# VH-VL binders against Protein cereblon (ohgt), part 10

Target 1, 230 residues: Protein cereblon (ohgt), of Drosophila ananassae (Fruit fly) (b3m1f2r157to386)
Amino acid sequence: LSRVPGVDYLEHILFPGEVLPFMIDGSLFDDEMPGLDGLIFGVGFPLMQPPEDNPHKLYGVTCQVYEKGESGRQLVFYKSRALQRIVINCDDIQGPPQYIARNPTSKCFSKVKILPEYFLPEPLKCVDMGSMSRFRDIPSMRDKYRRYQLSSTPWPADACQEYAYEEIVERARKKLEIHKIDTMPRCPIQLSFWLVRNLHLTEKMMRLTFLTDSVNTRLQLIGSTLKEES
Below, E stands for the ipSAE of ESMFold2; O stands for the ipSAE of ESMFold2 at other seeds; V2 stands for 0.75 times the mean of E and O plus 0.25 times the DockQ between their complexes.

## First folded at step 1 (VH-VL)

Design t10 (framework fv_temelimab)
Fold by ESMFold2-Fast, scan of step 1:
Structure t10 (fold): chain C 230 residues (1-230), chain A 123 residues (1-123), chain B 106 residues (1-106)
Amino acid sequence: as target 1 above (230 residues)
Amino acid sequence: QVQLVQSGAEVKKPGSSVKVSCKASGYTFTSYDMHWVRQAPGQGLEWIGAMNPNSGYTAYNQKFKGRATITADKSTSTAYMELSSLRSEDTAVYYCARAYEVTTSYYYYMDVWGQGTLVTVSS
Amino acid sequence: QIQLTQSPSSLSASVGDRVTITCSASSSVSYMYWYQQKPGKAPKAWIYAASSLQSGVPSRFSGSGSGTDYTLTISSLQPEDFATYYCQQYDSYPHTFGGGTKVEIK
């Protein structure tokens, strides 16, 4: 099955790794939601622009319940964690979608597409033209070589090398308080999402970093904001 | 730089209600829970309740359930706590506090507090 | 509800002394949180997740513990450490605070 229960709306963007806490009446747990531990549900972001191929699609994340608090059954606290970026097809929503303030274990179902996360261990580099690299060292030919290299590079020249993974991490450390650095993930995929959460990015940058499937591009975008603010 | 600024001191009669405001600035208001805590003169801290401003979820200490109402206005980034049927025992400084979420370690704690609002209940 | 008991309720110590404050929970909790409150001021976040210092807290402070027993330690007491310290748990509603430990120096 390609269906995710509880397609609920959230007014802001959640990135993988973020905690989404919610609380429910203990009587609802006993009678209507007897097994929330490990439940995976879908959360959509109406403020995100829809994918270009269909205005009826919605970006979002899957969340999984991992922890439960107790309070004499009057109010039960749950913690869920965002896991994967998804696209929800609004044409396929079954049941009533609602904001997360309602029980996220609703019988609302939708078909979702899980979005991939790509990471290349080598940092982004300007195109090296192989045998043509000798032209960069000839003063009379350097401008022609540079124009050719730039036209052949699929991303801006300033994004090459300057936003190497290790350099981005060190720039981020200089802007973050020590207690936040102690919680920094080591996995590049999770690190890219963690940095978006902790670096106070603009709404535009949050959208751009959410929409890319490339971890390298996401880190590059983050690195760009760190450099511009310096 | 994150700030919570509360409304001024109030003197109320027994049986009346009080509504304390807490204006947030310097962060995304809807991304963090807002808690309310009180402290009677010379006494310890007592949790009243909390609200998630995004979801509208509220949680209350049973001692205050039915008398306390926590609300928020997202357009002004302001949280409110209203306490009804006031008694002399409700004389206290009332604090709002932001619950900080450490997403990678999954801890919650109140990292930023308002300056407090003194509510005196006297006949 | 989870009851938090702090010991001692008050203490007097000299500058340079090592001070230890304990917080005992009536049932196991995942983490403990500590707040410093000076007279006439709002509480300040001090230690979170049992052992992590809030930004700006001097390194002479430390927190430790697990389960039902947690401690806050000041390795070398300074005049600015005069305050009441409160522990708190977030595991269960209602969230509860300890009764506070007043640290006095002369």
Scores: ipSAE 0.000, ipTM 0.398, lowest interface PAE 20.2, mean pLDDT 74

Design t2 (framework fv_temelimab)
Fold by ESMFold2-Fast, scan of step 1:
Formats: structure tokens, C-alpha cells, sequence
Structure t2 (fold): chain C 230 residues (1-230), chain A 122 residues (1-122), chain B 106 residues (1-106)
């Protein structure tokens, strides 16, 4: 049970697209501090980590400051937006590491890897999944193939994933307020995160939908929750 | 802390079917893979298949495809494995085991049931 | 199907001995698990992702390896360590196990 050094912890899960407002006492704003406009920083979610897992591995998101305001008298307000899912301090994840500030007032940087968002426009057929087996033998693509295999289709050899995009959207429309539906994104990646943000899922379902690298799987998980409530 | 409790020993005739249950208590059921593994007397371990209850979809070792059916009941937190057209070489201890992490990461097996002995007459 | 070959199939050792068992895969794998099984009992998770000890596993155990070659080592064998050890790859379906290495009292 060790805290990851230099990483800010958030007690709830933030999905890409969510706004994270924060305040800084202006008296702490050093003249050597870089401007916070456009700053990209990371937050981690302890809810994603079991006690028995690697204490130096933490899931989270990058956030970027997009708006600042001043309340006058040493209090500065910022609005940031979550952009990408990340894993912090984990070298076994594919891709080059990036370094981000651990918090908005710090020059301390943490190593992170950006987690991918896989989306298949058409439902994956069993035959098509078989062709992906060619990537198993390429070391640089093995971890990507494994995540694709597990996240996009849990059972690539024996299961063809049923993708009911239109049905999921229709079920969501029936549950959501009309004014929220008007803000629904057209991009399937953004839509999958938008649905999680607006459907008030259980903590378990939020964790599952956050951890998957597959947009198709995330949409199916959301759809299964809507079907169980119907 | 999760415990898996399996149904009791079975004695079956060749050509019949057996259905073994595995009830999970404590912790999360629906989002973890539930695996079935068998071990013939004095032999090694053999993976039969697995199900992730939230998807309702099972994967099988090709050797057992068509004979094995793996299902899950989320309301009772119970997984099942049914094996049909039993032969004497199907005599084994059948184990259920839970994946070591929630979907989609990891499918090693960290929690095991006590095993169910299935005996098929020669 | 990826075939896992364990060596040796059995070994006899004394308390305090250093014990090494190997697991060789027919093709490269990225994810390897080790299990300990005592007679009449279910397997117990022991080492995950080749080198990480499960909770409660004594520090005298270690795992190493990558690609096609993996190793489990016991630095100083204790009486409670006498068991059969199995490797398992969970990189490719179907998941496969090694034939087991039985660690016996000398």
C-alpha cells in the first residue's frame, strides 16, 4: 500500500471530456512559475488500484487548462478539461512515455503513457479477428494486439462481438433529458465517454468503462447497463 | 476477499452430461472472467474455457468446443460448466477459477474453487 | 496453440537448497503465471507477469524471463515449499499450462 510519488489523487473517476475546476491562492503564484494557460497536468484515481497491485502503477487522465478567471484578491480560478486516459509510472505499457506536471502549482514531472482508444466502425467478425493473429508474432505489436483482443473482443477465437450502436443510442435517448441529448457528440470515442458522464453509472461500471481500451467494448458495457435497467 | 465454492462430486455414465456449479461470495462477480480448468488423476492442468458474466459470452479451448457449455447467473453469482457426451478420459477434478483483474486487463487466475471430482465409468 | 515445456519434470532437494525450474514456450509470450499445487489441493496463484509475487508468497521465491524462456527460483528451500509448480501463459487463447515440476524431499 504505497502512494505513487508526485501524483495528485482524485477520489472520483474523471472521464475524457469532463471539466475539473480548481482554485489557486494567487499569493502562491511564483513569478518563476510558468503560466497555467494551456497547462497539461495529470490526476490519478486510487479507485482504479487494488491494494495488491503494483503501488507505482496508477490510472488517471491528463487535464488541460482552457480558461482562467480572477476572483480578485489573490484567488485565481481555473477550468481544465480531461483529455486522455493515462497510466502513470508504468514501463510495461506500449508507447513512448510522456512527462507531465503532477499538479498545477508544481514543476515536478511524472512519467505517463497515454492509453489508446480503439474503435472499429463495423462489428468485428470471427474471421476478421483471425487475421489480427498475425500481430501476435510482432514483439512491438504484441501488447497492442493483446489489449485489442481483450478490449475489442474478449473472445477473439470463439466470439463474434455484437455491436448495437443504434440500439445503445436509442436506449440512452429514452433515459436522458432532451437538453443533454442536444450535446451528444458525433465521434464514437467522445460519445462513449459522454454516455458514461451523463448516465450516472455505478462505481463498478465507471471503473470498467474507464479501463477498457476499446470504444466498442465501452459502448457494449454501457448498453448492458441500460438493458439491465430496462 | 473472494471465495469460490463448487458443487459436489459426480459419478456419470459414458454418453451422459454433467453440470458443475461454482458460486462466488465476497467481492465482484460480473466483471471478472470465470475460468474452468480440469486435471485428470496424476496429470497436469488443462484449460477448458472462460466466461465474463457481464458479456454473457464464453470462450472455449477448441478441444472442448461443441461439448462444453459455460454459463453464468449474475443474480446468484454462480458460474456453470456443462460437459456432454462424457467419455472415461473425462474423469478429472474440475476447477473454477477467477481472473486476477477486472476486464479488460489480465486473465491469470488468482482465486480457485476447491474442485469437483467427476468420475465417468470405463 | 502455444506449448509450454517445464524442466525438470521432477527434482529432489534438501531444505536450504537453491531450486530453479524453467518453462519454455513454443513461441514468444508476454504474460506468464506460476502456480503452486500441493497434493489433493487446488492450485494457488504464486507469481504473475513472470516476476511479481502474489500477496503472501515468501520473498525467497522469484520469477524471471521474457519471450520464450521463463524461470522460477527458490533461494532457500523450506519444508512448506514441497509441491508441484505449473507455469501458464495467458497471452494467447487457448491458455496453456506447462506439464508441472514436482519438487520433492531428498
Amino acid sequence: as target 1 above (230 residues)
Amino acid sequence: QVQLVQSGAEVKKPGSSVKVSCKASGGTFSSYAMHWVRQAPGQGLEWIGAIIPIFGTAAYNQKFKGRATITADKSTSTAYMELSSLRSEDTAVYYCARGDWELPYYYGMDVWGQGTLVTVSS
Amino acid sequence: QIQLTQSPSSLSASVGDRVTITCSASSSVSYMYWYQQKPGKAPKAWIYDASNLETGVPSRFSGSGSGTDYTLTISSLQPEDFATYYCQQYDNLPYTFGGGTKVEIK
Scores: ipSAE 0.000, ipTM 0.414, lowest interface PAE 17.5, mean pLDDT 74

Design t3 (framework fv_temelimab)
Fold by ESMFold2-Fast, scan of step 1:
Structure t3 (fold): chain C 230 residues (1-230), chain A 121 residues (1-121), chain B 106 residues (1-106)
Amino acid sequence: as target 1 above (230 residues)
Amino acid sequence: QVQLVQSGAEVKKPGSSVKVSCKASGYTFTDYYMHWVRQAPGQGLEWIGAINPNSGGTAYNQKFKGRATITADKSTSTAYMELSSLRSEDTAVYYCARVWGSYEDRYFDYWGQGTLVTVSS
Amino acid sequence: QIQLTQSPSSLSASVGDRVTITCSASSSVSYMYWYQQKPGKAPKAWIYAASTLQSGVPSRFSGSGSGTDYTLTISSLQPEDFATYYCQQYNSYPWTFGGGTKVEIK
């Protein structure tokens, strides 16, 4: 378990890659206010059911500050980005209860467990294509290349993943404006989180997609939602 | 804890078929590929093929000339490898092993205990 | 098919000796993987991505190499290290293993 300073509570689910803007009243600090650039803090989601039906645990994310701005001497604007899904053990929160709901400048520290993102291996097909595709247009090798394509099937999980990925992307294109599609991540892990926030999903589906450790399962859940709506 | 438990040893006659099972536990069965590797007595390791338990898709070493068939049952978290038209040269210990990870991490991280298949007349 | 050739096929060594085994591929591969197998047991993942030790593998083991030539080195052989070591590639189908190097006690 890792320790993360400044645990806060958010009334909605925040997925990795998503921006969390916040303001701090600068009047609470001297003009020598410490730099918060790069600060990592925890954000918990009380609206999600506790893990393993344990009321002392809370799902959340880690966030890192990447931008600072000022709207005057008393208000400092920050932008943070969610990075990792976590579980917070509320029994491990350091400090009195009133610090729990404070912003990242609080001196509240908690132990957290970082949740893994499981993803299937990269396509073996990419390696095989590189070695055999050069023979496609050579007449003496064309039959060998054709036999290779027919008999040496690509890794089935990778082929299935590529098909599902392209189908999900195509369905998303029909629902989202072109400028949003242009920002779509190519990394499957980031794509799974990006799709949840940019598509109209029910609160139940957002919870299910957050709770799974499997990127493949998350993409399948999103795909099933897109299929039902069409 | 991750475990792969294989079926017991078999003695088969030339020309028959054998079906070896591999029951997975301690992880999500559909998140990992399952591979089959054999080892003849006193010899090295030879890759047979693999299955994606989620899709049922397979890949095979062509050395077996279409004799090998790999399947998976998601409801029992069990993978199977059937080898037909058995010859004495097919006498070997057959292993199941799982594979997880990206390009740099594709390796057999957990192995079954092995199943000895003896082909004799 | 990419063929992997290991040398030597076997070697005899004493506790404390430095042992090096090599694996040569018939064509360039991006990574090499190593497995340890003791008599009557299934192989164990030992070194992956050419040089990364599997969790629990003693630091006396190391892997190196690129392209067609890879090595596994044991800096100070211990009794529990007597085993057969196999290299493996997944750069193209079919996945292939080397012939194995048996490390025997002298």
Scores: ipSAE 0.000, ipTM 0.374, lowest interface PAE 24.2, mean pLDDT 74

Design t4 (framework fv_temelimab; at its last look DockQ between E and O 0.01; V2 from the best seeds 0.00; counts 0 for: pae E 17.0 > 2, placed apart)
Fold by ESMFold2, look of step 2:
Structure t4 (fold): chain C 230 residues (1-230), chain A 124 residues (1-124), chain B 106 residues (1-106)
Amino acid sequence: as target 1 above (230 residues)
Amino acid sequence: QVQLVQSGAEVKKPGSSVKVSCKASGYSFTSYWMHWVRQAPGQGLEWIGAIYPGDSDTAYNQKFKGRATITADKSTSTAYMELSSLRSEDTAVYYCARLGYDSSGYYHEYFQHWGQGTLVTVSS
Amino acid sequence: QIQLTQSPSSLSASVGDRVTITCSASSSISYMYWYQQKPGKAPKAWIYAASSLQSGVPSRFSGSGSGTDYTLTISSLQPEDFATYYCQQANSFPYTFGGGTKVEIK
């Protein structure tokens, strides 16, 4: 009996790399179920404008549970980390679409489109990371899909190099406290999401930077915000 | 600190079977795919298949499907590869191998950790 | 399955020479991986994700390429670099390797 992906909802945007903590009632686990460690689930943003103005689609992120704690006799604390931006097709949801804390034992899954992250020196030589979800039903590709899930926390090493504009980085350093600067990623992909989390951007800018597939464009948008604030 | 230690060399006759073991240490055995790769003398590398010991899921190169059987024993942290109906062209060094992780914890689909190899010789 | 054509199959070179090894895939792949192997030893991971050097690999090694065409370059060959080099793809199963390039001293 294979476990299926769950879908949860948040009232705000969660960016790749952010931690999403939650608690669940431990009594909701049956005797046959292990904990949620390693679970990958979807989180939708119902207050964001739907893709293509289609009310049956939602923007969201995948999240993976990486830590289990104990918060009380029957409450179990979990930490998850957002991995990739997605579009959720609500027409494909099987089971009740609830917060994971309400009903962790209920089956809730859907097909999702993983949004690409492009950071490329030349457009015609770009490597498309693509969506791996459509290969789930092909047995020969299942191993690659599962390894993709195991590896989706950090970005590939060849995509992680300091292509970020030095001006954007220097302006960000001027606006950040020293302890935050020590956590600034060197990977341009991760840097783009980290900057959104750590700079006090407007909600409009957070939505715009979330929706942009090009890391180069996302960094430019962030840079324009830093110039405006200066 | 990842260590992969394989069983010793074997000499087999055509038509028989061989079972090579690979004992893993220094990491969570059930959380990583274990792969098998072979190399005929003086020749290149050929991927045989893999197992995820946590749930025993397997993947095989179609060339070996039906002859290769990859298993794992979680209690001893040991993977096994059995090849049946041996032919002389199956003479090779057989390696177990595990994928690597970069400094950020992201795994890559390259073999960073290798066993020492097990020579299987198929001859009359 | 994806075929990798590695060229040349062997070469003879002197210490200090610039050496270039190519690997061409039968269809586009995301990343190329490279291994160094010395006689009687298991392969060693050398270059991952097309251009990233494994820890401890000297900076005279470099990797480049995208799509179907990838290269490994040694800018100034050293005595310890005489070995066989293999490329590998992991874009689809089965994983496949190039035929190898043996680098020998002349």
Scores: ipSAE 0.000, ipTM 0.412, lowest interface PAE 17.0, mean pLDDT 73
Fold by ESMFold2 at other seeds, look of step 2:
Structure t4 (fold): chain C 230 residues (1-230), chain A 124 residues (1-124), chain B 106 residues (1-106)
Amino acid sequence: as target 1 above (230 residues)
Amino acid sequence: QVQLVQSGAEVKKPGSSVKVSCKASGYSFTSYWMHWVRQAPGQGLEWIGAIYPGDSDTAYNQKFKGRATITADKSTSTAYMELSSLRSEDTAVYYCARLGYDSSGYYHEYFQHWGQGTLVTVSS
Amino acid sequence: QIQLTQSPSSLSASVGDRVTITCSASSSISYMYWYQQKPGKAPKAWIYAASSLQSGVPSRFSGSGSGTDYTLTISSLQPEDFATYYCQQANSFPYTFGGGTKVEIK
């Protein structure tokens, strides 16, 4: 619910936890230009079709620059990591967003709504272990992290026991290389995004999993792609 | 609706300067880059530069190296382009222009909105 | 700076003809944009993102292409289509335009 500098476009869906490298054309550098390290910006997915009832919405993620990458004579590389799913009212966009691969700019600003991540029965435990905690120490995002924590709702434990999260994990392990499995998170929120990144889902399934605020439903959607028992 | 209204035609002598205005209405002036494009008689289109009125950041085509100055007045929603040290080849119609959105809300780097143009004639 | 080479520079055609205008970029770009301009008027946005028609543009117009080579096609030329057409890239600064294609009555 606050202003995000540097709203850019990406032609495909990016999930929380993914690395987004990008470059800035060195011919556009001003010697007084500050570095981008630590910058949080928004990345929108203009080719992802919005829900029918929200035709003016742009879905995307926040990203944070964490490393200045390899530099060339005409190109400066940066690495960023997607942190949270967001939605932007297109009427709130100030400035001309551009495709991030062309030289992203911090001259496009917008108010954003951080999309929630619900998991039964302890969403707070999942948030504390997940990428959401990375916003705790970033002043512009601290209030969003707190609101996310407080918006989580507990569910009765007997309802939660019906979710087959261990089964999804076991089926995924059979399809993945061992070095990837060692990076598998225990937090269900982080696990849901990790699975999308590592299982090569169809575009339709990636859209469905991105648009789902319920981690439980997201895991079920992912699990359905793993349940071919032929 | 977005409207861009430019100042009237001007006749100038070589070596002088000209300042063309572009008054914007129908949108948040401070939230979008304002661009300047010119067209010499019988010739194609040439991008001059742009300003972001919100913080006055500018970008220029190197061809106009130090001769073009683009400014904006937030209180009147008016952008200005001044071209100094005028030469005969600067005779052109000068346009202000703004980029557009598609129906999905994607902002494209094409000029959807144009001013009516300002003819600047440089002759002795 | 990315150069756009537009061909032909002019053409003469009859009403009902199919015409094709090409625009080639000196290096790969993401999308081409097209404008129609009539004498004494500002350019009008015509085709955006290579193939999407601006509101009010007749369906006889189409755009296609990728990478360095793009086209604008008029399937059946009408009297109101006689104008100059320009391509434009925005992949890098400075933004550049093709030299234009003047479509005239034969």
Scores: ipSAE 0.005, ipTM 0.424, lowest interface PAE 15.5, mean pLDDT 75
Fold by ESMFold2-Fast, scan of step 1:
Structure t4 (fold): chain C 230 residues (1-230), chain A 124 residues (1-124), chain B 106 residues (1-106)
Amino acid sequence: as target 1 above (230 residues)
Amino acid sequence: QVQLVQSGAEVKKPGSSVKVSCKASGYSFTSYWMHWVRQAPGQGLEWIGAIYPGDSDTAYNQKFKGRATITADKSTSTAYMELSSLRSEDTAVYYCARLGYDSSGYYHEYFQHWGQGTLVTVSS
Amino acid sequence: QIQLTQSPSSLSASVGDRVTITCSASSSISYMYWYQQKPGKAPKAWIYAASSLQSGVPSRFSGSGSGTDYTLTISSLQPEDFATYYCQQANSFPYTFGGGTKVEIK
């Protein structure tokens, strides 16, 4: 997306995968107005204000409405989910939005740039004999390493991902409820955002993990904070 | 206009410590990490660590952990890098630097702004 | 730690020559960054995100590459281009730099 309808501001950082519930006064809708279901809109974060030498850019996310509820007082409840990190061009924003769309009939759009998510496995570490021998000395990985030796199966290409996942899960188990750990994704991109959503990180760490395009760096930052508390 | 102005050259004896300053202007000092990078004579660049002045949170290169201490003074918009237990191998130009962004405001992890450098010579 | 290897470590060239500097990472990275450094001066940001020129950098410079191999090319060397060039990765901590390539006049 290069343009999105409406822009809202949140005082906290919203990461991909998070739910953003909101309410609109139904009196702002004509009975015949199209609903907001499936609407994709922008959400900017004042906490991620652009540098002073670039005051016209704002970091944020795109959100998509996926559920609608109703109340008898014309209050309409919506649920949306954050999808992608973006940079918003503030020069295109019309006024200070308090809602996703202050007026549903308004044709307000903002230029946005969708930020990429990069995850590159470290092939040398996954295949390196030194890395393989290190797994032998890790209690949680010792059985897997021994079984690899006994079965003579090739070392998997995603060994680096499995090691990082196991280490993070082990550290996170001390801080998270069991049912949350069961929902932990295996995809490194989703895992990096899931960890930010489920760990109580400082505002500064949230800013750092949001701003990096590198999933490897994001996981490393999260891992370092878990190591400090372990 | 971002400006980073560092303190003057220092000559220190082995085993002592040195503290280099970096005064920032032209931007919100508390909103950006201040990084430190060194360069030994005729050699390459080496990242030491960084501080976020807003709350004094720090990050260090493992090689310097325990010897380098990075601090910041919000009232003077000045960052400091102190290196202890100096050896002859620590003779280098020390730079402070700030990460940048492209012309469209996209944040990148490269050093767009640099101080002029501080030469630290360790000799006996 | 990701290791960056630059080649060549030095080269001699004449004004008008095409110069290519390579930087190889020990593991795949998303982007490479390049700096120009002249004697007695701090490094200057030159190329970011593998191929984007920093504001003020002449168009004769270009960057390319992906994965583990990246290059900086000067299409027609000028007298002001004689300097040492460094690559940098930011894919993981700690940030690391290449050993540098010194571009000298013939």
Scores: ipSAE 0.000, ipTM 0.478, lowest interface PAE 13.0, mean pLDDT 74
ESMFold2 (binder alone), look of step 2: mean pLDDT 91; pTM 0.923

Design t5 (framework fv_temelimab)
Fold by ESMFold2-Fast, scan of step 1:
Structure t5 (fold): chain C 230 residues (1-230), chain A 122 residues (1-122), chain B 106 residues (1-106)
Amino acid sequence: as target 1 above (230 residues)
Amino acid sequence: QVQLVQSGAEVKKPGSSVKVSCKASGYTFTSYGMHWVRQAPGQGLEWIGAISAYSGNTAYNQKFKGRATITADKSTSTAYMELSSLRSEDTAVYYCARESITIFGVDYMDVWGQGTLVTVSS
Amino acid sequence: QIQLTQSPSSLSASVGDRVTITCSASSSVSYMYWYQQKPGKAPKAWIYGASSLQSGVPSRFSGSGSGTDYTLTISSLQPEDFATYYCQQYYSYPRTFGGGTKVEIK
């Protein structure tokens, strides 16, 4: 389990790749504003409807600050980007959950488990075959693979070659703005999250796409949503 | 620092065309969309159209379709808006504006050029 | 096309007053954007995603709303707030702006 400082609570699902902007009021600090460049913090949200909401388990994402904006009248603007899906053990959370207004520089800690992104059984064409064959021979290959996780850096371009998802991509183009299509990633892992971020999915589909560890399953769920809307 | 710098003011005759430029700096030009918006003297903002700097794909307000042409030059990080068959009612300040992704992938025009006054008169 | 109607079209208020500007869409939109424009200058991004303030925007400004109805509020009007405020939808093509609300300080 990884330790992430400051877990915030949102009422809506935040997916990897989404930008979470926030402002800090300088009046909240006695003498000096903390340096937040590169800060990683956790954001949690409920995925289940009452009464199925589990108070001992909270899903979320890690966010990393990547930009500081100009200040205005005691306000300092920051941009953060969601990076990895996580699950939070609520038994390890210090204090009650806080909504939206929580300061990410708080001294609150939580132990989190980072959730993997699986892009198998269609293996990447340009991945080191020697490394992949070694994982195939390990009885606990799934555990070894789960420890290899998507971070702030996407998979190398040669490992994230675009595989054919023409039907899903073409259906999505009918729903998406021209400028957004140009930012569409070639890596299937990033593509699956990019599509969720840029399409208006139902709450049910948002939960299902967030909860799956399989990139192919996530893309199929998105594709089925596009068929239902057309 | 992100900046959009537009070409200088122009005076045109009715029936002619004008081409306004918008030079981008301080960011990856091909990763953002560029919008064109005009404002007649004392009037509100009116959207003309937009272009992807990556693909060259465009979208136009139907009011300007057939008269407006929006282009982008990746090598110079410059967007252009050409408006043909000018009329006196085309007298306006023309702005370029960058499209940026913010909350949950929601896009908006976060950085604007200084504007280019185009006057159409005889 | 989605039409945005702002009200009032203009208003005059005293320093320290609470000012509310509304923007109504002809059909439901997911988010609303607000721009501030001072005479002779380009518009500035002011509020995005209905409620998020652009960097440098004073905390006395706030945005709210959903569906067809959105508002921009200034909790305590200051002299530098003299400007025209425009709402804009980013839900569908063509992109449309409201007619603007001109805020004048008495």
Scores: ipSAE 0.000, ipTM 0.399, lowest interface PAE 18.0, mean pLDDT 71

